# Designs tried in a protein design chat: VH-VL binders against Peptidoglycan synthesis regulatory protein ReoY 2 (reoY2). Part 1

Scores and structures below are computed, not measured.

Target 1, 183 residues: Peptidoglycan synthesis regulatory protein ReoY 2 (reoY2), of Halalkalibacterium halodurans (q9k656)
Amino acid sequence: MGKWVSVAEKRQFLKWFLTQQLKRKDAKRILEYLLQHYHLLEQVMFTEEIRGRERTLVISTLQSDEPGFAFYLYRRKIEDPIRALGELQANPADPIYLILHFHGKAQNHQYLQMLDSESREYIKRFKQFQAYKEETDSLIEAVLIENEKKMLLQQIDEALDLKDERRFKDLVKKLQELDRRSS
Below, numbering starts at 1 at the first letter of every chain, in headers, positions and changes, except where a header shows other numbers; Kabat numbers aren't used for antibody chains.
F, E and O are the ipSAE of ESMFold2-Fast, ESMFold2 and OpenDDE, as the mean of both directions, binder to target and target to binder. V2 is 0.75 times the mean of E and O plus 0.25 times the DockQ between their complexes.
Where letters were taken out, [cut] stands.
The coordinates of atoms that the task and the answers printed are left out; those that the model quotes come from them. Centres of patches stay.

## First folded at step 6 (VH-VL)

Design s1 (from p8 with heavy chain G55K; framework fv_pimurutamab)
Fold by ESMFold2-Fast, scan of step 6:
Structure s1 (fold): chain C 183 residues (1-183), chain A 121 residues (1-121), chain B 107 residues (1-107)
Amino acid sequence: as target 1 above (183 residues)
Amino acid sequence: EVQLVESGGGLVQPGGSLRLSCAASGFTVSSNYVHWVRQAPGKGLEWLGVIYSDKSTDYGNEFTSRFTISRDNAKNSLYLQMNSLRAEDTAVYYCATDKYSGSYYGEFDYWGQGTMVTVSS
Amino acid sequence: EIVLTQSPATLSLSPGERATLSCRASQSVSSYIHWYQQKPGQAPRLLIKDASNRATGIPARFSGSGSGTDFTLTISSLEPEDFAVYYCQQRSNWPLTFGGGTKVEIK
C-alpha cells in the first residue's frame, strides 16, 4: 500500500498547486475546503489510480490534457464540484484519494514523494515514455536533416554541372549551416 | 478536568535558548493538533506554529529557523524549543489545542494559562 | 498573510448596554472567523466559531455574524464579567492570524 505523508507536506503541496491555473475554477473550492478542514486533509492520499470503492478526486491544471475535474464514488462519476463537496462532508472519516494532473509532474520531486509505490512506478514509466518520445523526435529530426543534406548535395552536383558559381557557393553555405546544426 | 499547563518560562539573555513544556491532563494528546500562540506585553495574539498528530510541523514565516515544536505522546506533553532569542520574543507563550473538541483547523477550545518569557540583559 | 483589522480599538460602555465589535479581513475568509475573549492575566476563551456558532457554554447574549471580509461580534446586554479584550482570528489561509483586539471597558 502507500507511503505515509504528513499533514504538513500535504498542506504545503496543495497550497503550491492552488497557485496554478485550474481547468475548472470551481475545483479550487474543494481544495480550499480541504485546507480549511484539516480532519479531511488527514484522510487525503495522493495516487495515480481511480479507486473503485473509495472516493477519488481528479483535478487538472489548464496546461494538462486531462479532464479538469471528476469525482469518483462507488464506480459513479460526478462532474459537479458542489455535489462532490457535499458527498465529502457526508463521510468525513473515509479516505479521499487525490489525483492531480499538472505540467512537469514527472519531474516534481515533492509530488513524487507523496505517491504510493504503485503510483511512483506509473510515474517512472511515464518519465521513461517522455525520454523515449524525446529520442524518437530527435531521430525524426536527424532523418529530416539527412534528407535535406542529400537534397543539397544533389543540387550542389547540379550547380557544378551547370557551372553556376553563385548557386554553388549559396548551397555550400546552406550545407555548412546544416552540418553545424546537426553536430 | 481537561487542562493544558505550560512551564519553563523565565528570564533569558539575548542570544540564549529556552525550552517550554506544555503538559496535557484529563485527556490523551496523541491525536490532537497543538498550537503555540504568543502575546507580547500589552499587545495582541500571534500564532507561532502547530504540531500535527503525525508529529509534522508548520510555523509562521519568521519562526521557522529559531523555533521547533515537538511532542512526547508517552509523557502526554508538547514542547517549544526557542533558540537565538531576541528582545522582541518577550511574551507570554500559550499552548492551545485545535483537534480536541472539534474536527476543524484553528479552533482553539482549550488553552494553557501561559508562561512568561522575558528576553533582557 | 491575511490581515484582520478590528474596530474600534476601545469601546467605553456601561453595564446593560449593547456592544458591537467589527473585524475586517484584507481578503475574503468566507465564514472562517473565530472570536475570543481575554481577561487580564488569563488565557483567551473561545466565544464564537465560524462566524456565528456559539462555543459550548457561551451565553446567548453573545452572537456573531458576517461573511467574506466583514464580521461582527455583538453582546446584546453587557454583564460586569464581559468587560475584556476581544480578538477575531481567521482559519481561511495559512498562517493563522489574529486581529489587534477591541477592548471593552467600563465607562
Scores: ipSAE 0.376, ipTM 0.719, lowest interface PAE 3.4, mean pLDDT 86

Design s10 (from p8 with heavy chain S53H G55D; framework fv_pimurutamab)
Fold by ESMFold2-Fast, scan of step 6:
Structure s10 (fold): chain C 183 residues (1-183), chain A 121 residues (1-121), chain B 107 residues (1-107)
Amino acid sequence: as target 1 above (183 residues)
Amino acid sequence: EVQLVESGGGLVQPGGSLRLSCAASGFTVSSNYVHWVRQAPGKGLEWLGVIYHDDSTDYGNEFTSRFTISRDNAKNSLYLQMNSLRAEDTAVYYCATDKYSGSYYGEFDYWGQGTMVTVSS
Amino acid sequence: EIVLTQSPATLSLSPGERATLSCRASQSVSSYIHWYQQKPGQAPRLLIKDASNRATGIPARFSGSGSGTDFTLTISSLEPEDFAVYYCQQRSNWPLTFGGGTKVEIK
């Protein structure tokens, strides 16, 4: 139960997607076939969810961390794009769910507008997760740097008290190196 | 408010059959993917199968020949037909469903209380 | 099928302590891991969906993280009601599978 999306919008996006380098080069044949057959594009629905009984194609660009290709149907995972293409040709009237993985997907407004409402909600949550993870990683790094600076400062004070010029110079160099890394 | 109530569990002999029911209230069963999950005493959770909004079904590999999921939309209920039962089928059986209908697969927001099936001589 | 391995099998802690639970997948599941809590005699309760999103009504002390094959559930400060068994579940590949569980018990 996807949102209405014109065949022209789907065609425009898939033409752009094919300018990206795919992890599986043979998966291009499936997308090219869809672009040349209006009746199949009518059946395509963009989604972020693998569907149990519906035909679900997963295609990823080289920059994505996701698997390059998978086709799900019934209990089967088909990893051969040519075999998947044959299944699409055999059942042209059935829905085709398409999951595309590419760099910057969460910020691609054209792609997001083509997703069903549930998939859009999923991406919204994923964006929130990415923001949370980036914030958490930044806070952890800042705390570690701050703690190391405090330790070095304490050791510098100790070397200064002991009039250990050699150690003092070494510790100051380490502190300067740490300051460089923090920016 | 969404509620699922399982029933039909009990003691059955090896080789026997049993039919479990899952009655839904607060939502329409035909609009949702509904799953069956089981748990043997003292062990972990095991997914059995699902019925989709179009009445098609999928099962875990070891269950395809012995278990059948169906629904009666008029009664807003699901069923799990279990045949050729074995001692290792002894478990609490849960029905479970997603909060969002049809789009997300296997996100179990709502569970029934479970019904106990004991397969013993 | 994707196998999920949870560790440790048992975690013995006192109220107020931080709990860290691991779930590792035999192959990449992207971010498609859910976490459940189960108390004795009760049905499981969804805690975290898609690695990091808290379910409705779940306290802020529960958080999830991870992607690919390594996932973590963290309870920042254990409350008495948090002593339970925790399961991870993947929805990336068919069939759906659960981990073996981690029991969080009182010391």
Scores: ipSAE 0.007, ipTM 0.452, lowest interface PAE 14.1, mean pLDDT 82

Design s12 (from p8 with heavy chain G55D S56T; framework fv_pimurutamab)
Fold by ESMFold2-Fast, scan of step 6:
Structure s12 (fold): chain C 183 residues (1-183), chain A 121 residues (1-121), chain B 107 residues (1-107)
Amino acid sequence: as target 1 above (183 residues)
Amino acid sequence: EVQLVESGGGLVQPGGSLRLSCAASGFTVSSNYVHWVRQAPGKGLEWLGVIYSDDTTDYGNEFTSRFTISRDNAKNSLYLQMNSLRAEDTAVYYCATDKYSGSYYGEFDYWGQGTMVTVSS
Amino acid sequence: EIVLTQSPATLSLSPGERATLSCRASQSVSSYIHWYQQKPGQAPRLLIKDASNRATGIPARFSGSGSGTDFTLTISSLEPEDFAVYYCQQRSNWPLTFGGGTKVEIK
């Protein structure tokens, strides 16, 4: 049986989560909809695994390497948040499993307390692996950051050649963010 | 530079079929939600349906069995297949799209000029 | 589906006057109402997004307000080019729906 989490706890956490920058801005609408519809929020359960037969929403912040948005429904994958919202509205009594990817998730006590025991054990094992790997990967990360900068510089040159002002400005911002990370 | 151009409208008899096209330039249709909206002569706007970036579609309740929205990404074009046409389907048909990224739906920033469909005997 | 009722159907005014257009929803749409302007023979033009946010290039005389079920579009001082039909639209629930329109015409 799953862990009982009050609607108040879910609401408090999701309000905090919405202060983060999402990879997909339109995914905010689904979370806002859940917060505005008490009966749907009651059906939300936090998990770390995609459930093929239950509805599973995956939403990620900008800093995550995971997909920004995905909705899994009975062997189907829906990548459009608005289409997913329609499915949620059609079946309000069915469970909604929610996977959130964000910086510091493994150390977020509120989030961990909302997960079932299997999901918490998965995160514990993942943390042990990350701690071991961190000592060996510091040098590799420096190389990866440098490669990301080189790729962005190449893309900036391409945007200049194509006279794409919007893309140029977006890429320059990404380069500035990487320069900050490497400082 | 975003432009939508509808074509394929004309006179059709009741019970007939017609396929409308919407050609896009200045953006990629596969990256956007694109909608069809119609307007009967002297009447208001009516939302018909949408095709999402993942190629799924939604329609207004009265359109689901007779109308189909599709896209051809190679041609950067959208289509509206209309079957079993009735006199009340007489309208100007517009294709419309939101922002380039599809960040929020139903903000119709860009519209085509419209194409007139007349269903009459 | 959510029904949007616009009133009045026709508003007859002179240039320089204030226009106030109403849009009422059959159930709450939060702030998720957009406003469009349509001139004869033209496609609609987006004016206001999510109740109160002017679209790019829209003059300051256009303003929107409201929440829940009652929304208003205000034109503070009508210019000749403002005489047109105005539609509200909700994006709160599927399917998307439009109001019946308000025609702003010269007195």
Scores: ipSAE 0.008, ipTM 0.449, lowest interface PAE 13.6, mean pLDDT 81

Design s3 (from p8 with heavy chain G55A; framework fv_pimurutamab)
Fold by ESMFold2-Fast, scan of step 6:
Structure s3 (fold): chain C 183 residues (1-183), chain A 121 residues (1-121), chain B 107 residues (1-107)
Amino acid sequence: as target 1 above (183 residues)
Amino acid sequence: EVQLVESGGGLVQPGGSLRLSCAASGFTVSSNYVHWVRQAPGKGLEWLGVIYSDASTDYGNEFTSRFTISRDNAKNSLYLQMNSLRAEDTAVYYCATDKYSGSYYGEFDYWGQGTMVTVSS
Amino acid sequence: EIVLTQSPATLSLSPGERATLSCRASQSVSSYIHWYQQKPGQAPRLLIKDASNRATGIPARFSGSGSGTDFTLTISSLEPEDFAVYYCQQRSNWPLTFGGGTKVEIK
């Protein structure tokens, strides 16, 4: 159900977040409104997952591939920040779950400290997935390079057998270039 | 009658420490945000910091390393611990409270009378 | 941080005259400006909150206006007890900041 985060921590983080360039100017106004009305700020909880039956506000910086703004209400998606702000004003005592997308959030200690254990585990798994994907991509690239070297070596042997001096020299240059890339 | 009363001010040597108290009467501070504001002689008002109802705190950047705000709801009181005091910390120190109206933050409806801190050799 | 510039630094006026005090912000604060009155040896007193809303018990002669970066406190007809220093304060951004003050003194 989220983590207890002090009002000071929320204010400090959101103040920093607003120094980043957001995708939506009107989404910025919602965060500014929360900072000006502490009764609403007290209801804010940071999360990484859209809550099924709770109000969830999603805001993204320009560096994120996520949509700039979305507001989820009882599993419905609202994309108009003005409508979202009206809903927050109408129901000030209800929890407000906030998902922020920005560059480097998986390595942002301050942000991670504000997340509940469930949300932190989600980010941890995402980091592990990214590391696994990068490792797998690196292994595939290494295999492709080795296969190209093998083919070049076979073609070099053929050029030697056929006494093709020009082809031999060209293939040796290609092999040397691959060796520089693979070391 | 809502009232805040500061105490603990006085003369202190540079590098010294001092703890100010702010006692509330006529209301309970447990749900209130309480701020400290200071004013050097003949100068304007300067916001120092706040303690929220959850006891978390925010300070002006110049104060974070030397000043600590705390609360004791059982005593209906708040405190400002001041360390490594300098001549430029000489000021009247006020506690002031935001009335929890469910809408506003940073509107100081109630102020104490202030307590004078003089940092001098 | 947001800097609030109050002008003039001093207003010399007589009882019965209108006082107009200015507060200018270094960046937009929307309507989130409060005004305080401070008499010598006393704590400040909240007069106007969020640009134009008079605090409880404040006489009708005090009024506030403005939005964005430009704010005005008006005292329509000065009473003897109105000679004091007046401060504006913003709550738009952290840290909270006050203006340098305008002293309204008797001529």
Scores: ipSAE 0.196, ipTM 0.652, lowest interface PAE 4.4, mean pLDDT 86

Design s4 (from p8 with heavy chain D54T; framework fv_pimurutamab)
Fold by ESMFold2-Fast, scan of step 6:
Structure s4 (fold): chain C 183 residues (1-183), chain A 121 residues (1-121), chain B 107 residues (1-107)
Amino acid sequence: as target 1 above (183 residues)
Amino acid sequence: EVQLVESGGGLVQPGGSLRLSCAASGFTVSSNYVHWVRQAPGKGLEWLGVIYSTGSTDYGNEFTSRFTISRDNAKNSLYLQMNSLRAEDTAVYYCATDKYSGSYYGEFDYWGQGTMVTVSS
Amino acid sequence: EIVLTQSPATLSLSPGERATLSCRASQSVSSYIHWYQQKPGQAPRLLIKDASNRATGIPARFSGSGSGTDFTLTISSLEPEDFAVYYCQQRSNWPLTFGGGTKVEIK
């Protein structure tokens, strides 16, 4: 299920993808096979979900933190690209779900346009969540800094009342460092 | 309804260049896969290359460096630029198109009448 | 590339006779073979797509069969307009390739 993607669009993207260095060199042979067989490219669907009951092929570039290769079929994981290629050749009419991992994937408009609607929405939500988490962490840090400043100011007042010049100077130094951190 | 008309053929010297045109009517070139196929006198058909709906191109290995397929969407036409021509390039050149369905890639429902290119000194 | 071998090169028959044309692939093309008819001075005409499906407007006397490496085009009863050259073509593998053709000529 998803947005219809032409064989031309799939071929163009996969040719570009093959200019990247793959973690598993044998996985390149699978992609080259798909490029040579138009009828198989018609069955290829780009996704971000592993589909245990359908054929799901996962291929990663060297720059990605993901595993280099995996082929999922009937809840089984196959790690041999040559065995995976044999399965594709044996069942050419069945859907082939393809997950590609590479640097900058979330910002690659060509790739995102080829994903099914669910996968594309998942990536959008993930990016939004990550941005929100980073913003929230920054706000928490700001609150902690503000609380530390209030505590230091209270302690400075106390040191002044007790005429503790050494403690006063130490606390002022700490407050100045905290101000530097908050800028 | 769907029609393709090739033009631009003629006599050219070895090493020369020539640009063929294919004018389409009854369909939009940018929405379809349009191919070039050639046929030497008295010989069979040979697939040369394709321009996809995206504007990307693909060629048979023999043609990659010497031939370029392009299109002009405003004129609803495609072109074949031929460079460094050889006697072996003497042929009738056809443009042909698949059905509108991408699943019928390489199914040539519609052909032009062809244009003759003769490479001779 | 996949090589398609058509046989015979020339088939000499009379109107009303059955014509059987062969196309053999150098490796399996499943059912992804198309058949074309070409008359002198004309562009090819699509007859049969994906081994056995008649194209729009093609008479019932034309039929295709086969799978894997062996394919057949049959004309059940030749009409005068059927004397032409016939080509098979595969769409299984890149690049697209055509057979050498079979000429059906009048005896």
Scores: ipSAE 0.008, ipTM 0.525, lowest interface PAE 9.8, mean pLDDT 83

Design s6 (from p8 with heavy chain S53R D54S; framework fv_pimurutamab)
Fold by ESMFold2-Fast, scan of step 6:
Structure s6 (fold): chain C 183 residues (1-183), chain A 121 residues (1-121), chain B 107 residues (1-107)
Amino acid sequence: as target 1 above (183 residues)
Amino acid sequence: EVQLVESGGGLVQPGGSLRLSCAASGFTVSSNYVHWVRQAPGKGLEWLGVIYRSGSTDYGNEFTSRFTISRDNAKNSLYLQMNSLRAEDTAVYYCATDKYSGSYYGEFDYWGQGTMVTVSS
Amino acid sequence: EIVLTQSPATLSLSPGERATLSCRASQSVSSYIHWYQQKPGQAPRLLIKDASNRATGIPARFSGSGSGTDFTLTISSLEPEDFAVYYCQQRSNWPLTFGGGTKVEIK
């Protein structure tokens, strides 16, 4: 149910990933081992979900909020990368699911193309949610600025009617600052 | 604002079956790990099982043969099918989930109010 | 499965006192222990995640510590609303398991 990905494509991405700073330095050894062993790299499948009955390897960069390393195997959790490597070597023909956490993952097209369909949908939905949130925040800011500007203009008109030169100058200064924020 | 609402609990005879529902709002069930947890009257919490984002499921050892977790993405709902019920299954059943920004699983940021299942003759 | 043993089963204290609750695992769970508060007739509420990280909205009087097999939840000065049952939970191994709970009650 996962998408087929060439060994060359996986190798290229993992080489790039290894240039990032990992939360667990020991996890680097596992990725380096996979890069040196074609038969194991063939079994690697990129995903975003932990599969309790399958071999699932989770590795995170320093800037990620996710745990640095975990290896899941038939309801067991292994936190030592060297022990995890031993398990991978013992069963070379079985699938290896790989979850990578790093900054900018939702915008990394190379990574997204390697994910299974369910994982790609999850990230697309999250990215769309973030985009909607950012757009909504921008619209709210614009409305608040417009409302403040209308209030200032009304107060300026009143100051002019009352011939309050000091208040007029203060309000005009505030309006100019608000215009700079909206430009 | 995430909400989970369980329903479907009630009185059932030993050996009977019952299906519980968990309706979700404020998030999409297919985007989260959603769990079932139960609590017998006056007793502690017991983890029952989970449905992953993929739709795959996992269960506590004593539940694998009698309980099935499923979901309906169109209805944004979870289900727990309970078969061959015993008196010891009498409990409040909760569904629970995490935040997207939190841990992947087993971090129960949000809980439903629970639904009571009583197994008695 | 990993068994979590909470002690004491019941802790009787007065408002303003410090509460110290223990959770011991049958094998190492690293730092993967969460703490929950449950009041009568209510669903549990997440307090502390991964041993020491306070959940959003949780007052500073709640703190967690520990690693490996021994974990502690501390309430520095009990408020009336803190009298409840507290559960620890591990996410290190499958199946996920909870402790038996500690009831914090008014003396």
Scores: ipSAE 0.000, ipTM 0.464, lowest interface PAE 15.3, mean pLDDT 81

Design s7 (from p8 with heavy chain S53K G55D; framework fv_pimurutamab)
Fold by ESMFold2-Fast, scan of step 6:
Structure s7 (fold): chain C 183 residues (1-183), chain A 121 residues (1-121), chain B 107 residues (1-107)
Amino acid sequence: as target 1 above (183 residues)
Amino acid sequence: EVQLVESGGGLVQPGGSLRLSCAASGFTVSSNYVHWVRQAPGKGLEWLGVIYKDDSTDYGNEFTSRFTISRDNAKNSLYLQMNSLRAEDTAVYYCATDKYSGSYYGEFDYWGQGTMVTVSS
Amino acid sequence: EIVLTQSPATLSLSPGERATLSCRASQSVSSYIHWYQQKPGQAPRLLIKDASNRATGIPARFSGSGSGTDFTLTISSLEPEDFAVYYCQQRSNWPLTFGGGTKVEIK
């Protein structure tokens, strides 16, 4: 099941989250309502998964590429925050799963500590994948730069042999640009 | 009937410590949010902090480092540990709570009678 | 924190008169204002919850109204036992805060 998160921890994080600019301003009312009604906040569980049997709120900041708001209940998707709030008010004892999308989420230790074990493992693996991708992209770029440098050095040697001063100066400039880009 | 009874107040020297108790009867403290509120002589009410149903706590900014709220569910009691007391902490201290299964935070339906803490040299 | 400003600080009235007490919030609290009555030597007593809902056992002469930042507690006809200090409190934002109080005293 999900990780146990204290009401105080949830309050502190959501207070911070509400300082961010949300894509849907009316979704802010739902989070404010949760903070004003701690019996509902007790039911909140942070997750990275939409839960089909339980209520799942998805709220995104302006910087996120995710949709600004969605509320999932059973097989349905509700896109009106006010209607979603009505549903939460009608069933206060039922669990509320909360997915928050914001810039820097994968590096936000406070947020990560509040996630269930499955969600934490997903984020950890995603971070490892991103690190690997960035490292792989860097290696590919390094190989391309090295190959272009070797080609430029061969062309510089040829220009020297042919006493082509104009071509020599152009090639040296290109080599300096590559060195600048790789440092 | 619901009743809250505070105890443990008294005279304390500046820099001293004191532990207040709040005994609940007629309801179970573990099923409710319980707060501490204080009132200096002739002054208004000031919220100190709360203990949630999960035993986590929150305090007003002025109280975070010096005051600790705890409870003992088996004894149906709430506690306020006060450290590094100052003359300005002289006040009547109340414990207060919502209804048994209160749906809303911060509706103080029930209050104790209060216990006086005097910090003086 | 949300600051609650109560006015007037003191209301001097006679039994049978109408009392109107104001509570203004520094930012919107929606309808999440409670009113309490406190008599000398006694703990506070909840009168009105969430702006307009009378608490159990509270006489009909007490009523509350308002939303956003401006709230009013009205006592339609003062009884001798109504001369007391009245506090408003917000539950909209952490930390919970109280107003400075309004003393209703005999003229």
Scores: ipSAE 0.178, ipTM 0.645, lowest interface PAE 5.0, mean pLDDT 85

Design s8 (from p8 with heavy chain G55H; framework fv_pimurutamab)
Fold by ESMFold2-Fast, scan of step 6:
Parts: C-alpha cells; structure tokens; sequence
Structure s8 (fold): chain C 183 residues (1-183), chain A 121 residues (1-121), chain B 107 residues (1-107)
C-alpha cells in the first residue's frame, strides 16, 4: 500500500517543505496540522499517483505547474482545504497519501527515498523523458541551423560564381553569426 | 497505576558516558511516544528528544551528536544513552509520555520521578 | 525554535488571592500551549492542555486562556498546595519548548 517511512523522516521533510512558498496558504494549514498531530502523520505515505479508493492530498509550491491543492477520495476531487482537513480529522486511522510538487523533486534524494518503488520508478521515467525531450529539442534546433548553413554556403558559392563582392561579404557575415550560435 | 521509573543516574566525570533506563508499569508502552526532558538544578525544563512508536527518534539540536534514545517494547522500557558528558549536562532526567489512548504529540500526561545525573570531576 | 517567555518570574501572594500567569510565544502557536505545575523534588504535573482544556483531576480553580502568541493561566483562589513553579510548553512546532517558569510563593 505504500513504503513505511519513519515519523522522524516525515517530520524533517515536511518541515523543510513548509519553508517553500506554497501556491495555497490553506494547504499549508493542513501540513501544519499533520505536524501538530503526529498520530495523523503516522498514516502519511508519500506517492506520485492519485489513489482511487484512499485519501490523496496533492500540494504544490509556486514553481510547480501543478494545481496548488487537491484532495481526492473515492475518485472525487475536493478543492477546499477546510473540507479536506475535516475529513482527515473524522477518519484519523485511515491512510493518507501525499503527493508533493516542488522544484527539483526528481533530484531530491530525501524525497525519493520516502517513495514506494512504483513512485520511484515513475520519477525515474519522468526524469528520463525530460532529458530525452530536451535532447530532442536540441537536435531539432541543430538540424535547423545545419540546413540554414547549407543554404548560406550555396548562396556564397553563387556569389563567388557571379563575382558579387558585396553579396559575398554579407553572406559570410551571416554564416559567421550562425557559427557563433551553433558552437 | 500508570507509572514510569527512571534509573541509572549518578556521578560521572566530564567526557564519560551513562545509560539511563525508564521502566513503564501499569500500561503497555509500545504504542506511546516517549520523551526525555531534563532539568538542571534550580533551572527550568528542557526537552531532549522523543522516540516514536516505530522506533525512530528526534532530538533537540544541541543533543543530536551525544544522546541516543532507544526502546525495548518487550521489556516495556526506554533508554537514554549519554556520551561525551559535560558539566552543563548535570540535571534531573525525566521520561514522560502521552496518555495511552491516542494523545497528540507533546502532551505529557505521565512523568517518572526523575534520576539525577551529576557531571563533575 | 519557538521561545516562550513567562512573566512574572516570581509571584508572591497569600492563600485566597487570585494568581494570573503569562506565557508569550515568539511566534504564533495557535492554541497549542500546555501548562504544568511542579513542586520541589517532584516531577511536573499536567494542568491545562491546548490553552484551555483542564486535564483530568485538575480542580476548577485552574483555568487557561489565550491564542496565537499570548496565553494566561489563572488560579482563581490560591490553596496552600498551589504554591509551586508553573511552566508553559508549546507543541505547535518542532522542537518542543518550555517557558522559563513562574514561581508562585507565599508572602
């Protein structure tokens, strides 16, 4: 159902997380409540996937593109932190799954160590996907630059054939500009 | 009925070590968070640290390198290992716990009588 | 670390008088303040939990109030057994901290 993480580890991480600027101030209140009521903190499990039948809290920092707050229960989405807090208080013995979105999550060793194996694999795959996407974007840019260089070289050859000194100088300057960009 | 009893205190030289015990009776301690609190002679209370029901621990910043809390649920007992003791560690050491029925963190319903540790040459 | 400042350090009063003890937090602790009584040579005793809730067996003359940063323990009419040191403690933030104490002594 999740990975067993010590209360001390959860406390240390959540205390650090609360130093970050959250999108929702109300969401901060929920985390503070968990840190003030450790019997609830004992029920917290870190995950990267919304659970269908179990309670799942999603909380995001300002730098994340994810929603600032969401609470899922039986696939129902609750967006009011006050209502979510009331549900946690009413059912203190049930598991609480927590998804945190913040800058540098994929490289945060402490956070990754608290995730179950499936969640850790998700983060690993996502990190690989991000790296691949950045490499793919770079390859597309490189192809566009190379194509522009080929066009410029053809035009330079034409200027040489036509003995057009001004056009030759202009094209060489453009090629030098492109070479600076591509190095 | 519910009782905590500390033992193991005494006179120790600076740089020495001591292990304190806290024995619980009248209840099963395994589900409780148990804290250590100390009090220097004529001074106030100072929180040292806690051991959670899962055996993990947290300490005040000044204590993390020299003090270790552990538990033996089969013996219904808690321990405080103290190393590299200094004169300023001279104090009465108490173990304290929340009420068994699911009290919140940091509500000290039960305290031991305390055990005196004197660090002096 | 949240610092708790108790005032006054010492209250000199006679039996039958009202005692009012203050505890001020360096930052908001909501309602998460507990009060303890300690007599010489004895362990502390929990009096009040979460600002205003009397612990079991604590006489009605003890009451607590406050929220945020400003908290008060009141003993409406001092009995001889009430002359002791009183400590406040916060559980709002790690690490747990205690105030410096207020000694209530006989005039």
Amino acid sequence: as target 1 above (183 residues)
Amino acid sequence: EVQLVESGGGLVQPGGSLRLSCAASGFTVSSNYVHWVRQAPGKGLEWLGVIYSDHSTDYGNEFTSRFTISRDNAKNSLYLQMNSLRAEDTAVYYCATDKYSGSYYGEFDYWGQGTMVTVSS
Amino acid sequence: EIVLTQSPATLSLSPGERATLSCRASQSVSSYIHWYQQKPGQAPRLLIKDASNRATGIPARFSGSGSGTDFTLTISSLEPEDFAVYYCQQRSNWPLTFGGGTKVEIK
Scores: ipSAE 0.351, ipTM 0.704, lowest interface PAE 3.5, mean pLDDT 86

